# VH-VL binders against Uncharacterized protein ycf23 (ycf23), part 7

Target 1, 265 residues: Uncharacterized protein ycf23 (ycf23), of Porphyra purpurea (Red seaweed) (Ulva purpurea) (p51373)
Amino acid sequence: MTISSKISSDFDKQSALKVITGLNNFNIPQIKQMALASEIAKVTYLDIVADTDIIKEVESVSKIPICVSAVKSKELLKCQKTGVNILEIGNYDCFYEQGRLFHSEEIKLISKETRNLLPHATLCVTLPHILKIEEQVKLASDLQRIGIDMIQTEGKSTSISKTDHLSGMIQKSASTFSSTYTVSSKIRLPIISASGISSLTSPIAFLYGASGIGIGSNIRRLQDIGSMVIYIYEVQAAISSNHNIQQNINHSIQSSKISHQLIPY

## First folded at step 17 (VH-VL)

Design z2 (from z1 with heavy chain M109F)
Fold by ESMFold2, last read:
Structure z2 (fold): chain C 265 residues (1-265), chain A 122 residues (1-122), chain B 107 residues (1-107)
Amino acid sequence: as target 1 above (265 residues)
Amino acid sequence: EVQLVESGGGLVKPGGSLRLSCAASGFTFSEAWMYWVRQAPGKGLEWVGHIKDKEDGGTTDYAAPVKGRFTISRDDSKNTLYLQMNSLKTEDTAVYYCATYDELGYFAFDVWGQGTLVTVSS
Amino acid sequence: SYELTQPLSVSVALGQTARITCSGDNIGSYNVQWYQQKPGQAPVLVIYYDSDRPSGIPERFSGSNSGNTATLTISRAQAGDEADYYCQVWDSDTYVVFGGGTKLTVL
């Protein structure tokens, strides 16, 4: 990887945490708050929209490792030229709402092109939740062959309980966990579980074979850095508790480190 | 020096068949997705179908008006793309182009043949 | 199926700027290509990925894409720019989609 060793270490320990600001988020003040909260809490990295001005603004206030997300290879290339070396094709949520769908063939073409343009960058690709599980596994396998470095899963709630924030989060997390479990059993890339994950549900991602999780909307709704930091600490506590309990289990990655500490939780 | 050259066009009666060829040179044909695009006289460009490379399964996709009647195939040993057209209709009268991408990107068709005319009439 | 809409014709005075639009739902999320086609010839790519220019295409050709509209701009129009122009995207469900084409007339 070409980004800080902090990201590789957290993935190797199966404890990575990504804070996601969103592809439709150009609110620089909020993004800077999330970056500062992420740095204070020592999260693994921040995922922002592929925008060179936003990258510069985040770097002006934080040393947090940055990942940029886009659905066009040229936007990722433009951002990599500024020195960002963790790049993502994905975070499709705002496009689903607009009726713009992404299927395996288009994603493979974007991914292959991006890898060709950026042979040394760290590349992550999100598997669309609109694909059946078997199609997600096939796409993940193709992406591994193409040379993609990491996979992200996502989930989607139905519109049944839009007024119930907790029900929507549970539906999204159950969806992404199902994808994580199935994909991790078939491919060897590190997996990031995202969508609706809370401190209470975050251990499930790692049990199901994730090397990291992504959180976004739960952070975005908070009004100040202090509240953001507290929320992140709760997620990190849940992750570290799972890490201390787990022994001698390998999933999603060829070589994983497992703690031999004798203090269970 | 990337080139595509179509051949096999001509006059055919409705219900008849015709096979078009597209000879490729100057690039790695076996690793490229290949496309057929047609243009009826006085009309615009219309995608007909495409075929993937072997690594992506070698499968094909077709525009609705030609599904079930047209078959795209490729022979990587001859660097040749084919379009088998069966049950031809007068609406299939067009110049047929083969097209592909080269170095600019997979979505940008910067390589086109000169086209071959297919006329379907009695 | 995904559709792209272009005006049927655009006229421009010699030396002036022509703008040809391509409309589609959320076209800003696609990579938009523009092709020039002169009578009796194959299409020629003049803009790819919204705004990039292949080598050999004059700097007078430029492109933009945002929201629901992509635009091909030809500044300092010349008689040789008279042609049909097509926009194109690659869509996950419809695959290759062309606009209906725009006849550019240089007066």
Scores: ipSAE 0.849, ipTM 0.934, lowest interface PAE 0.7, mean pLDDT 88
Fold by OpenDDE, fold request of step 20:
Structure z2 (fold): chain C 265 residues (1-265), chain A 122 residues (1-122), chain B 107 residues (1-107)
Amino acid sequence: as target 1 above (265 residues)
Amino acid sequence: EVQLVESGGGLVKPGGSLRLSCAASGFTFSEAWMYWVRQAPGKGLEWVGHIKDKEDGGTTDYAAPVKGRFTISRDDSKNTLYLQMNSLKTEDTAVYYCATYDELGYFAFDVWGQGTLVTVSS
Amino acid sequence: SYELTQPLSVSVALGQTARITCSGDNIGSYNVQWYQQKPGQAPVLVIYYDSDRPSGIPERFSGSNSGNTATLTISRAQAGDEADYYCQVWDSDTYVVFGGGTKLTVL
């Protein structure tokens, strides 16, 4: 139930970085590259699909904390036995393309089930972007009550985002920031902002109340470990460069009309 | 022993009303979501609706064919689930089961009643 | 709405292995349950969460679920296995969804 000291520290510093390999990513060589890059760059933790073989492969090359993602409690339970650090219900991106949607009730049931099975595990749950903001807030509150340890927000894919242009990523990230801002004001759990996060948008997430960020899409496009490391460094540098002004900006946002404009999105 | 026992079934004319009951025993009823499932003669299983426990808001959801006509309620003090059926149609003719989960998980129904037959006929 | 498709009927010789499929889009992302129903009786859960067996269910019953197909496997089929079998999932939109059912005949 208790978040590890290292991860917690990064959350407190609003500098946590999560590398997301993908819920539908079973490319072991690529995952290993991402794991190694993450290790070298000293990211907070790596997220992989809930698969014991993949866990083993990652552990063979890296000592980085591991988060596994799934949509079934049974899959998470199996992985928990291997000693992974975080179990996540979420990262639904791959399912949206296939028309599989997760709503609040199903997520809550999975969460309750998982918590019952694993009373001492660190649990993360992704809030679907398909939910309205008020629904996301409600879900987050319920999840907090259920005993979930952290929340992840996700962005909405648009036609522009499908073009892999930076503008598309910004649009996608806008939704996750809106969610992050609104949800963070209502719950006490750390929030990981994901979807559309890059070196450009990563500082914004923290300004809107994120404890950490999740990056994946851009890293997955890179072909070698060196490039991956450099990209992660860029993100980390961006976070660091804006960290000192975060508090002032947050206050400004809260007191401005911008906060009101973010609520409906 | 976990048990569900349906009652209240019978013959009713189209447009009529009927109230089914499901008496629960052997588990903490107040903490369980309760489901109604029906089966027309010679047909498959069909979800009718469910009611959440109070902790989860006690709200109800219904299948499209019965929405607006059927109402699910519960009395936790009596360990009883109800299905109020109004404006009954011939196609509502079925064995009605109450079902719930016990210890296996929230998505599986390991506890079923024996069902009660509702016949809607002129 | 989410739909599950089952074959109308499956036949198996006594002592052989029967396989009943349940097809649905991305059914692998759902927890699939299987229910056995004999004439005049209530359904009985025989497999839950894809492959787990409730207490009292013989080991001859097994389940798998991946991709777009879940499968109930009944090994060493017995005469008493003749029944209707229903797959079921819990969907976010429609909640409880049953397949159309499969009549298993033991020859």
Scores: ipSAE 0.917, ipTM 0.962, lowest interface PAE 0.5, mean pLDDT 93
Fold by OpenDDE, last read:
Structure z2 (fold): chain C 265 residues (1-265), chain A 122 residues (1-122), chain B 107 residues (1-107)
Amino acid sequence: as target 1 above (265 residues)
Amino acid sequence: EVQLVESGGGLVKPGGSLRLSCAASGFTFSEAWMYWVRQAPGKGLEWVGHIKDKEDGGTTDYAAPVKGRFTISRDDSKNTLYLQMNSLKTEDTAVYYCATYDELGYFAFDVWGQGTLVTVSS
Amino acid sequence: SYELTQPLSVSVALGQTARITCSGDNIGSYNVQWYQQKPGQAPVLVIYYDSDRPSGIPERFSGSNSGNTATLTISRAQAGDEADYYCQVWDSDTYVVFGGGTKLTVL
């Protein structure tokens, strides 16, 4: 269940970047583009749907570490056999609009089952944003006890429109930062902040205790590899430019309750 | 080797009470969520409720039709599951099964008791 | 609340293949179980997690699950397969949910 050295290093440096292709994304050409862009930009790892065919397609164009996401342990088990780096229970965002919700109990059961089946795999679990902060904290604690290796937080929506106002973008990201801050203070696991993450908000995630960030919605809207790479570069540049500032701001963040004020639940 | 055995069923008048027991053997009872499922005569299977293991808090959840009237409990030292049924109604008439999982996963019930009949009639 | 819909009855000729469907919104995102119940007996798990078969269950029994429909397939139907069949899922909101059951008649 040990996280790979490279991924762990990125977590420690608070520079880990996860590219999320989508749990319901079966567009092979697009996924391959995203994979190649991720490879070029040297992101930490790529997240794809738990599908062995898609894994093969990704591996054909990239050597980037692979995370597969699913909501069934069987699907993860099948993919684990291919040698993927991370297995994730989560990225539920595609289900919300369809009315399929995942609550704590179901997630815990899936997690327990998955850990039992895969005692040495690196497991990640997404905390649903539909849960209250207290519920997310409880779930995270339980998942830690179950033996999960990392946690992902999410906001209310990962859909960002080009017409969205800046304030709306910040608001969307605020929820995942609040979750990240609160959860990170109570568990020892690395946390990946996802939903509403951009070059603008990426540095903020790390200030609130994130070990890494996940980007997906915006990159999925891009139509060519070049654009994808540039987008990733922008995010990476933002992270690197603000990393040194973290040392000076941590004390103020820890002493404040800003994260609680940003909870949009 | 793994088995569940229900008991305590019988005839009761509306408004009455009855307590069912389910004796478990052949597996680590204390680590398993336990479920009650009922089946009215000539009808389908219906979830009644469940109780979590102690590690998961030992809390209970109930189906809407029985919520507030039925109570599920467990005695891990005796490997026994209970269903306390109060304020019984005629529509509660059913065969009551206890069920759980055994190494196949948490979502499938591969272990069932034989069931015990509860008849609520005036 | 989450609901599962099954046909009331299905008929199959001896030696033929029976298919029993279980419909539910996004049922493909659930682990679907199938139970066989004969008169006067407790239910017996015949398929779990969409397509897995418990020990002792004949290979004639198979399952699939995708989209909004799960299917139990019984090939080479035998007289002994005549029973009621129930699909089941575990839902975050309603917990254990059973279908209405399907009576399989072997002709």
Scores: ipSAE 0.909, ipTM 0.959, lowest interface PAE 0.5, mean pLDDT 93

Design z2 (from z1 with heavy chain M109F)
Fold by ESMFold2, last read:
Structure z2 (fold): chain C 265 residues (1-265), chain A 122 residues (1-122), chain B 107 residues (1-107)
Amino acid sequence: as target 1 above (265 residues)
Amino acid sequence: EVQLVESGGGLVKPGGSLRLSCAASGFTFSEAWMYWVRQAPGKGLEWVGHIKDKEDGGTTDYAAPVKGRFTISRDDSKNTLYLQMNSLKTEDTAVYYCATYDELGYFAFDVWGQGTLVTVSS
Amino acid sequence: SYELTQPLSVSVALGQTARITCSGDNIGSYNVQWYQQKPGQAPVLVIYYDSDRPSGIPERFSGSNSGNTATLTISRAQAGDEADYYCQVWDSDTYVVFGGGTKLTVL
């Protein structure tokens, strides 16, 4: 129910950025590189698989706030006992690849159980892209009622070849933006847009109602901390520019309202 | 003391109807999803269907063999779960259990009734 | 529809270890339950969430779940362990799925 003070400021400013290592990523050296790059760039938080050994490895090189992700409440509980209080039910992509699907009823049961076991943890739940948009809205509404603190959208996993990496990224980002826009119009929880988001496309997420974004695959391709930091800086710059645009839109709307009231009789 | 007690089983001819009841006590019935599970003589356990609590919409889901013929309902004021069985077939002959979760987790059915026998035959 | 496969029967000598398998695609991504059922009785939960025991279940009962196989292990088998055993998951498309059941015979 309570968004952790370690991350709340960036969500309040609609500028949160998380780096996602992935539920099927157990490459300790790469995860540590991503953690260090994320700390250097002052990313809001790092999202890793719910594994207590991986938590310790990340903490050995970084003070970045850690979120753990799983699809079983038991795995989240084990990690919370080590002191991690930002937890996620989601990151279903690797399960889709294995033919394992998640729908609303199962996610609701996992979410209710996790909230019951952990009444004060920060909980985020990913809406599966396999749900029709109406079902995603209904699930988000149910999760809000259950007491989930944040929602993450994801994009459709396409059948992309090694030669179609850019096309798959574009398809995923368009899918997650559609979900973000529709869900944010119906619920009041902070929304994180994820899947295929880049520096070029990140402003769209915030325009469509996101409070934050998640990036992962574009960073995982990079072999060097410096390159990772540069990529993250480019995304942060795009987010900062989006904030200025939003402020200008708000000032224009307010000026219109004010000018009607300030015009003499 | 958490308890489920089924009733209403009996002998019925093919094409007939029967209504089962499951009386619940010792837990907050209105907040629980409730399940029907059956077991044909000498066979394994088979999920029949379930009903959500009111907060989750009170909707139902059914196994394919019974969909359209069986209806699950609940009366939270009486702490009672129902199974209306219509157009009964001989393959519906089974012991019918109601089941639910309690303190161990939503996926763990640690509460079962004793079962009620439904026999469908001429 | 999601399916779970169990061997029809398993035999174990008194005092030895019995292992009952439950096979399913990606079963490691599910919370697996195991139920014991004696003739004429309702099922009794003996393992939940892959490896946890309800209160009153002896430590002789243990469970594991990874990949495509979950396993119920009964060490130091006793005559009273002779029963049918069912694995179970909750699946998003098929909902509650039971394995076909395994008859454990203690020799």
Scores: ipSAE 0.838, ipTM 0.922, lowest interface PAE 0.7, mean pLDDT 90
Fold by ESMFold2, fold request of step 20:
Structure z2 (fold): chain C 265 residues (1-265), chain A 122 residues (1-122), chain B 107 residues (1-107)
Amino acid sequence: as target 1 above (265 residues)
Amino acid sequence: EVQLVESGGGLVKPGGSLRLSCAASGFTFSEAWMYWVRQAPGKGLEWVGHIKDKEDGGTTDYAAPVKGRFTISRDDSKNTLYLQMNSLKTEDTAVYYCATYDELGYFAFDVWGQGTLVTVSS
Amino acid sequence: SYELTQPLSVSVALGQTARITCSGDNIGSYNVQWYQQKPGQAPVLVIYYDSDRPSGIPERFSGSNSGNTATLTISRAQAGDEADYYCQVWDSDTYVVFGGGTKLTVL
């Protein structure tokens, strides 16, 4: 495992939180606001599009750990050369809207290649929500074998009504939680739950086996840094409450050698 | 020296069968996905199908025109890829290449055989 | 299924710059390969991953890929560049997809 020391503590405590600006977000003023809010709130890390100019702009205003996301190994390698060592293959949502789909075989090839090119980087891979749950589990298992460090889940929505935003959030969070629960029962990698997660829903992610969550769209809609910080604090408060309970459960399990032998992996 | 050599091409009547071989050397065959690509006379390149390595399950995928008629297999002990072609049609007339990736990346085919000609005619 | 479109032919004067296009929906999200094929020969990879060159391919071969168009550029065209050129991507649903090919004629 090659999880960066910049983020590993929060994952070890099952309290990681990342802020996701989005693969199709090139709005530098907004990205800078999100970076500043994330640093003030001590978010674990910021996830931005794999773009070397945007990396420079974020670094000009913040020391927050940066993760870059792309669907091509070459773009991740280009960004790693600037010093960024937390990389993601994923955040496919803008591609789904354009009819570009990603399935297991392509993701495995991109992932193997990225691992080969970057043997020491921290690599996270998103499981596409278009895959059936059994396919997501198989892909996650294959990614663990390939040497990927973390898995992100995402959710899907269907909407035909006037209240598409709220309905979409609920459907996305339910979908990603189902993936988190099922995948976490089969693999040992840290899991990040994303899509439609808020302070209201974040405790479910951790109860279902996540080590962290990703939030983005609800922050992007806020108009100033102060509002962003307050929103992040609300999410962190929910995580802190659940982390205390989860920590006690983990200590109990780890302290019992009998329970370790009886729990299937 | 990385090399792929196809063999087994020839003249076959419609409805007939033919088995192609691709002998590989100079790279780790057992860890590579292997591809069949064909080219009809005067036409462009067309993917036929591919087979994954054993670690990825050894499974196959096929282009729609050949699915159900063609079968790809591999023998890692002999470093050999096979294409079994059944129920051949005149539209299957082509030069058949085997191809794979080596050092440059999994999506980049930098290794090709010389091709073997399959002619399907009545 | 995913499709790539190339012009049937491109002509270039000796010493000038040739540009061969490959069009596909959201092709900028793919790694694009370019192959050169001379009569009676197997294809030869000349550009991979949009813009990278294998060893032995001259710097006058270059590539770009964005939006819905990838382009192979051959600067200072030589008689030996006369060939068929194919673009290729690897797609999750269609797998290996080739363009129809472009015949480059050096005048």
Scores: ipSAE 0.867, ipTM 0.938, lowest interface PAE 0.7, mean pLDDT 90
Fold by ESMFold2, fold request of step 20:
Order: sequence, then structure tokens, then C-alpha cells
Structure z2 (fold): chain C 265 residues (1-265), chain A 122 residues (1-122), chain B 107 residues (1-107)
Amino acid sequence: as target 1 above (265 residues)
Amino acid sequence: EVQLVESGGGLVKPGGSLRLSCAASGFTFSEAWMYWVRQAPGKGLEWVGHIKDKEDGGTTDYAAPVKGRFTISRDDSKNTLYLQMNSLKTEDTAVYYCATYDELGYFAFDVWGQGTLVTVSS
Amino acid sequence: SYELTQPLSVSVALGQTARITCSGDNIGSYNVQWYQQKPGQAPVLVIYYDSDRPSGIPERFSGSNSGNTATLTISRAQAGDEADYYCQVWDSDTYVVFGGGTKLTVL
């Protein structure tokens, strides 16, 4: 089970970034803007609803690697037949709002079926935030056994007001970071942290064991491609700064060892 | 040839017990989740419960009307599914089917037994 | 508890098209199965995953699923299509859910 060569390098470097357009987003002009911004900024990949017409529209303007998301194996299979080989079961947010919940047993059945139908595709599964953390860990372990290639975490928000945007982002990011930390300690699959992550908080995901992050709503609210690109650059800069700090720490440790070896007596 | 054959149905008084069997052949029974579905005379289909394979923990789930009274079990060495029915009520009178998925998908029940009739009456 | 609603009966003239509906909240997010049952027989799967046919089911059986309604369509209805029809989904909280069934009468 190997991660697609289109995206594997960024996951290997713990620097993957995906832009999520959303499962309830069929606004083709906006999705095309997000695809163009993602390509300009060299985002790892774009995550769109599993819709063959939207795939065609994105491909008409961009070479950005495409991931499709759905909750039915049949929709993923239909999209894979167009040539898309990065597939996701998840992004449940719009379903929660409609009263449609997903629990471990159903997700495992969908995941096993999708893996059986598509033995060579790159498969990612989102762990529902409605599961207790212990259940999320159990599900992640089962998904690893099933042969899933990547795990995505998501966060919950209890915000009840549209003016609580910042509060909702903080709640979602704290929730997804807790899931990332706990799950990464128990499994070996690459983990993508999503929900409410900002440029300021994005380094936390990687410190907690993520190999990548997903951003969506913060970009979808922007009016134009230029603003989207600038936002993405800000996130990428935060990710790059974290890696630079870590490398400097390691270099300092090695320098100290060399100095001790060279002191004569 | 994938096949399920139920047996053990019959007449029983309210409060009594009965054990149904479902013999399976033609597929890997030990890797399948197995389901019980019933149909009261003149009524529709009703899920009774199911049991997972060993890899998924071998655990069971039941419909509310039968929870605590019915127990599903399996013997993978005999390719046999069981339904133990205790504290039977007249409302439990039905044809009982075992069912499962095969190659079409985990949510599609393309394999059914012929059914066995359970009658609960005084 | 997730519930599915079907009409009690549907009538169709020989050679005409019958449509049987199955209503449920957000049923479009589920994989919908349809079963045909003739008197004294076990159910037979005729449509799975909204619109797919098992081997041996003729093309005049078709299905669709979107929003809150799934539909079984039987074109060129034949006398042998007279049966009860059940829709079914698998739900995370209620597990296997069947509709109440629809009796199709071919006139």
C-alpha cells in the first residue's frame, strides 16, 4: 500500500498541505479559483467532492493533484475510473449538521469495501470527531490493519454564533490536535490534521505527530485568487519555520558532541 | 453455490424458548457478518440482530424488541449461525431468515435462507 | 431510530412503468437496496447501492437515490413483477432498516 508519488514527498518531509473545498461545495467558479491558488502556491493536493464533472473542471485549469472525498465506495470508484487515485472516506461535517452520523462499524465496512475494490489507490479515512478519543484510536488501528494508507483527524466546535468564528476555530483545532497526538502515538500511518487550523496554530499539528494539515474554510471565505495565495504562503511559512527550528536544535546538539570529542587531555 | 438453510422453527408457548440454526455453505463463513431478519404474518421485513466475524470481535447487535431475550452465536468450525430465543411473546411469531452479503458489497444482502416459521401461541 | 417510509401499494398496467418510492431523512447519503418478495418466498435482491443490478436481474429494473427519496423503477411491467418490494439501508445507529413494503399490482 504506497502513497501516491504525486504527494508522497511532502508527507515524507512532514510538510504536506492540502486545500479542502468541502463536500457540500459545488460552486465551480470558486473551486477553480481554489485550484489555481493551490497550484500557484504549490500546495500538496486539492480535496474536492467526489464528482466527475468537478474533476473535469478542475483539470481544465490546473495540474494540482486531486483527492476526492465521499461517504460511499461507489462514488469513489466512479471517480477513480476517471484517473483520480487519491481517495478519501470522510469530511463528515455537512452530514453532522443534517443529523447523519457515522460510527466506527459503518466506516470500517465502507473502508474495507473501498480497499477491496481499489487495492492500489491511495486511501485516506477521516476519524469522526463524534467518537470518543479511545474509539478513534481503536478505529485508526483497525483501519491500519485493513490497509488504509492515511488517517485524517477532525475537530468539533460547540460555537452557536456566526460571530464566534475565532472561538470555533480554536475549539476545532484544539480537538483535532488532541486526536492527532493520541492517534500518532499508537499507529504508524501518516496523519493529516484538519478543522480550524490557522497559520498560527499549524506548527502544533506537526509537533503532535502529523505529516500534513488540511485547510478549507479560511480559504473559501476569501474573495480572490491573490488573497488565497497569500493565505496559503502564510501557512507554508509557519510550517517551514517549524522545520527550520527543529533542524537548528539538532545541529546544536551535534556540535556539542564534536567539541567534547576534540578536547585533549 | 452460496447457500443458507434455516432450521429449528416450530410451535412454542409464550414464555418458552427455541433455538434456530442456519447452516452455511459456498462461502467463507468465518469472514462474514451474519444477520437474522424476521417477518410476521402479513407484515414487513424486520432486522432482528447480527454477529460480526472473529476479526471484528465476534460481537452482536440486536433490535430493541428482542434485546435481552435473544442471543446470536456462531460456530465457525461447523459453518453454523444460531439464534437462541428466550421469553418468547406472541409478537415474536414470524418467519425467521438468516442473511448475509457475498461479493456485491457489505451493505447488500444477496444471500438469504428459505426461512423457518416460529409460532408463539397459547 | 432511522425510519424508511414506502407507499402501501402501487398499481401499474401491463407494459407500463411502475415507480416505488422510499423516503427517509438524508437517504441520499446511504446505499439503498431493494428486495422483491413473492408470496411464500424469501426476499430477492433486485437493486443494490442505489442503482446497481445483481446478475440475473433484467435491465427494466432500475433505481435512483437523492436527497430524501430513493426510487425503484420497473419499466415494461410484466405480470411476474407483481410482488412486495422493500427498500433497505444500513445505518450507524439503527443498523439494518427496512421500509414497510409496497405491494405492486400489475393490471
Scores: ipSAE 0.860, ipTM 0.935, lowest interface PAE 0.7, mean pLDDT 90

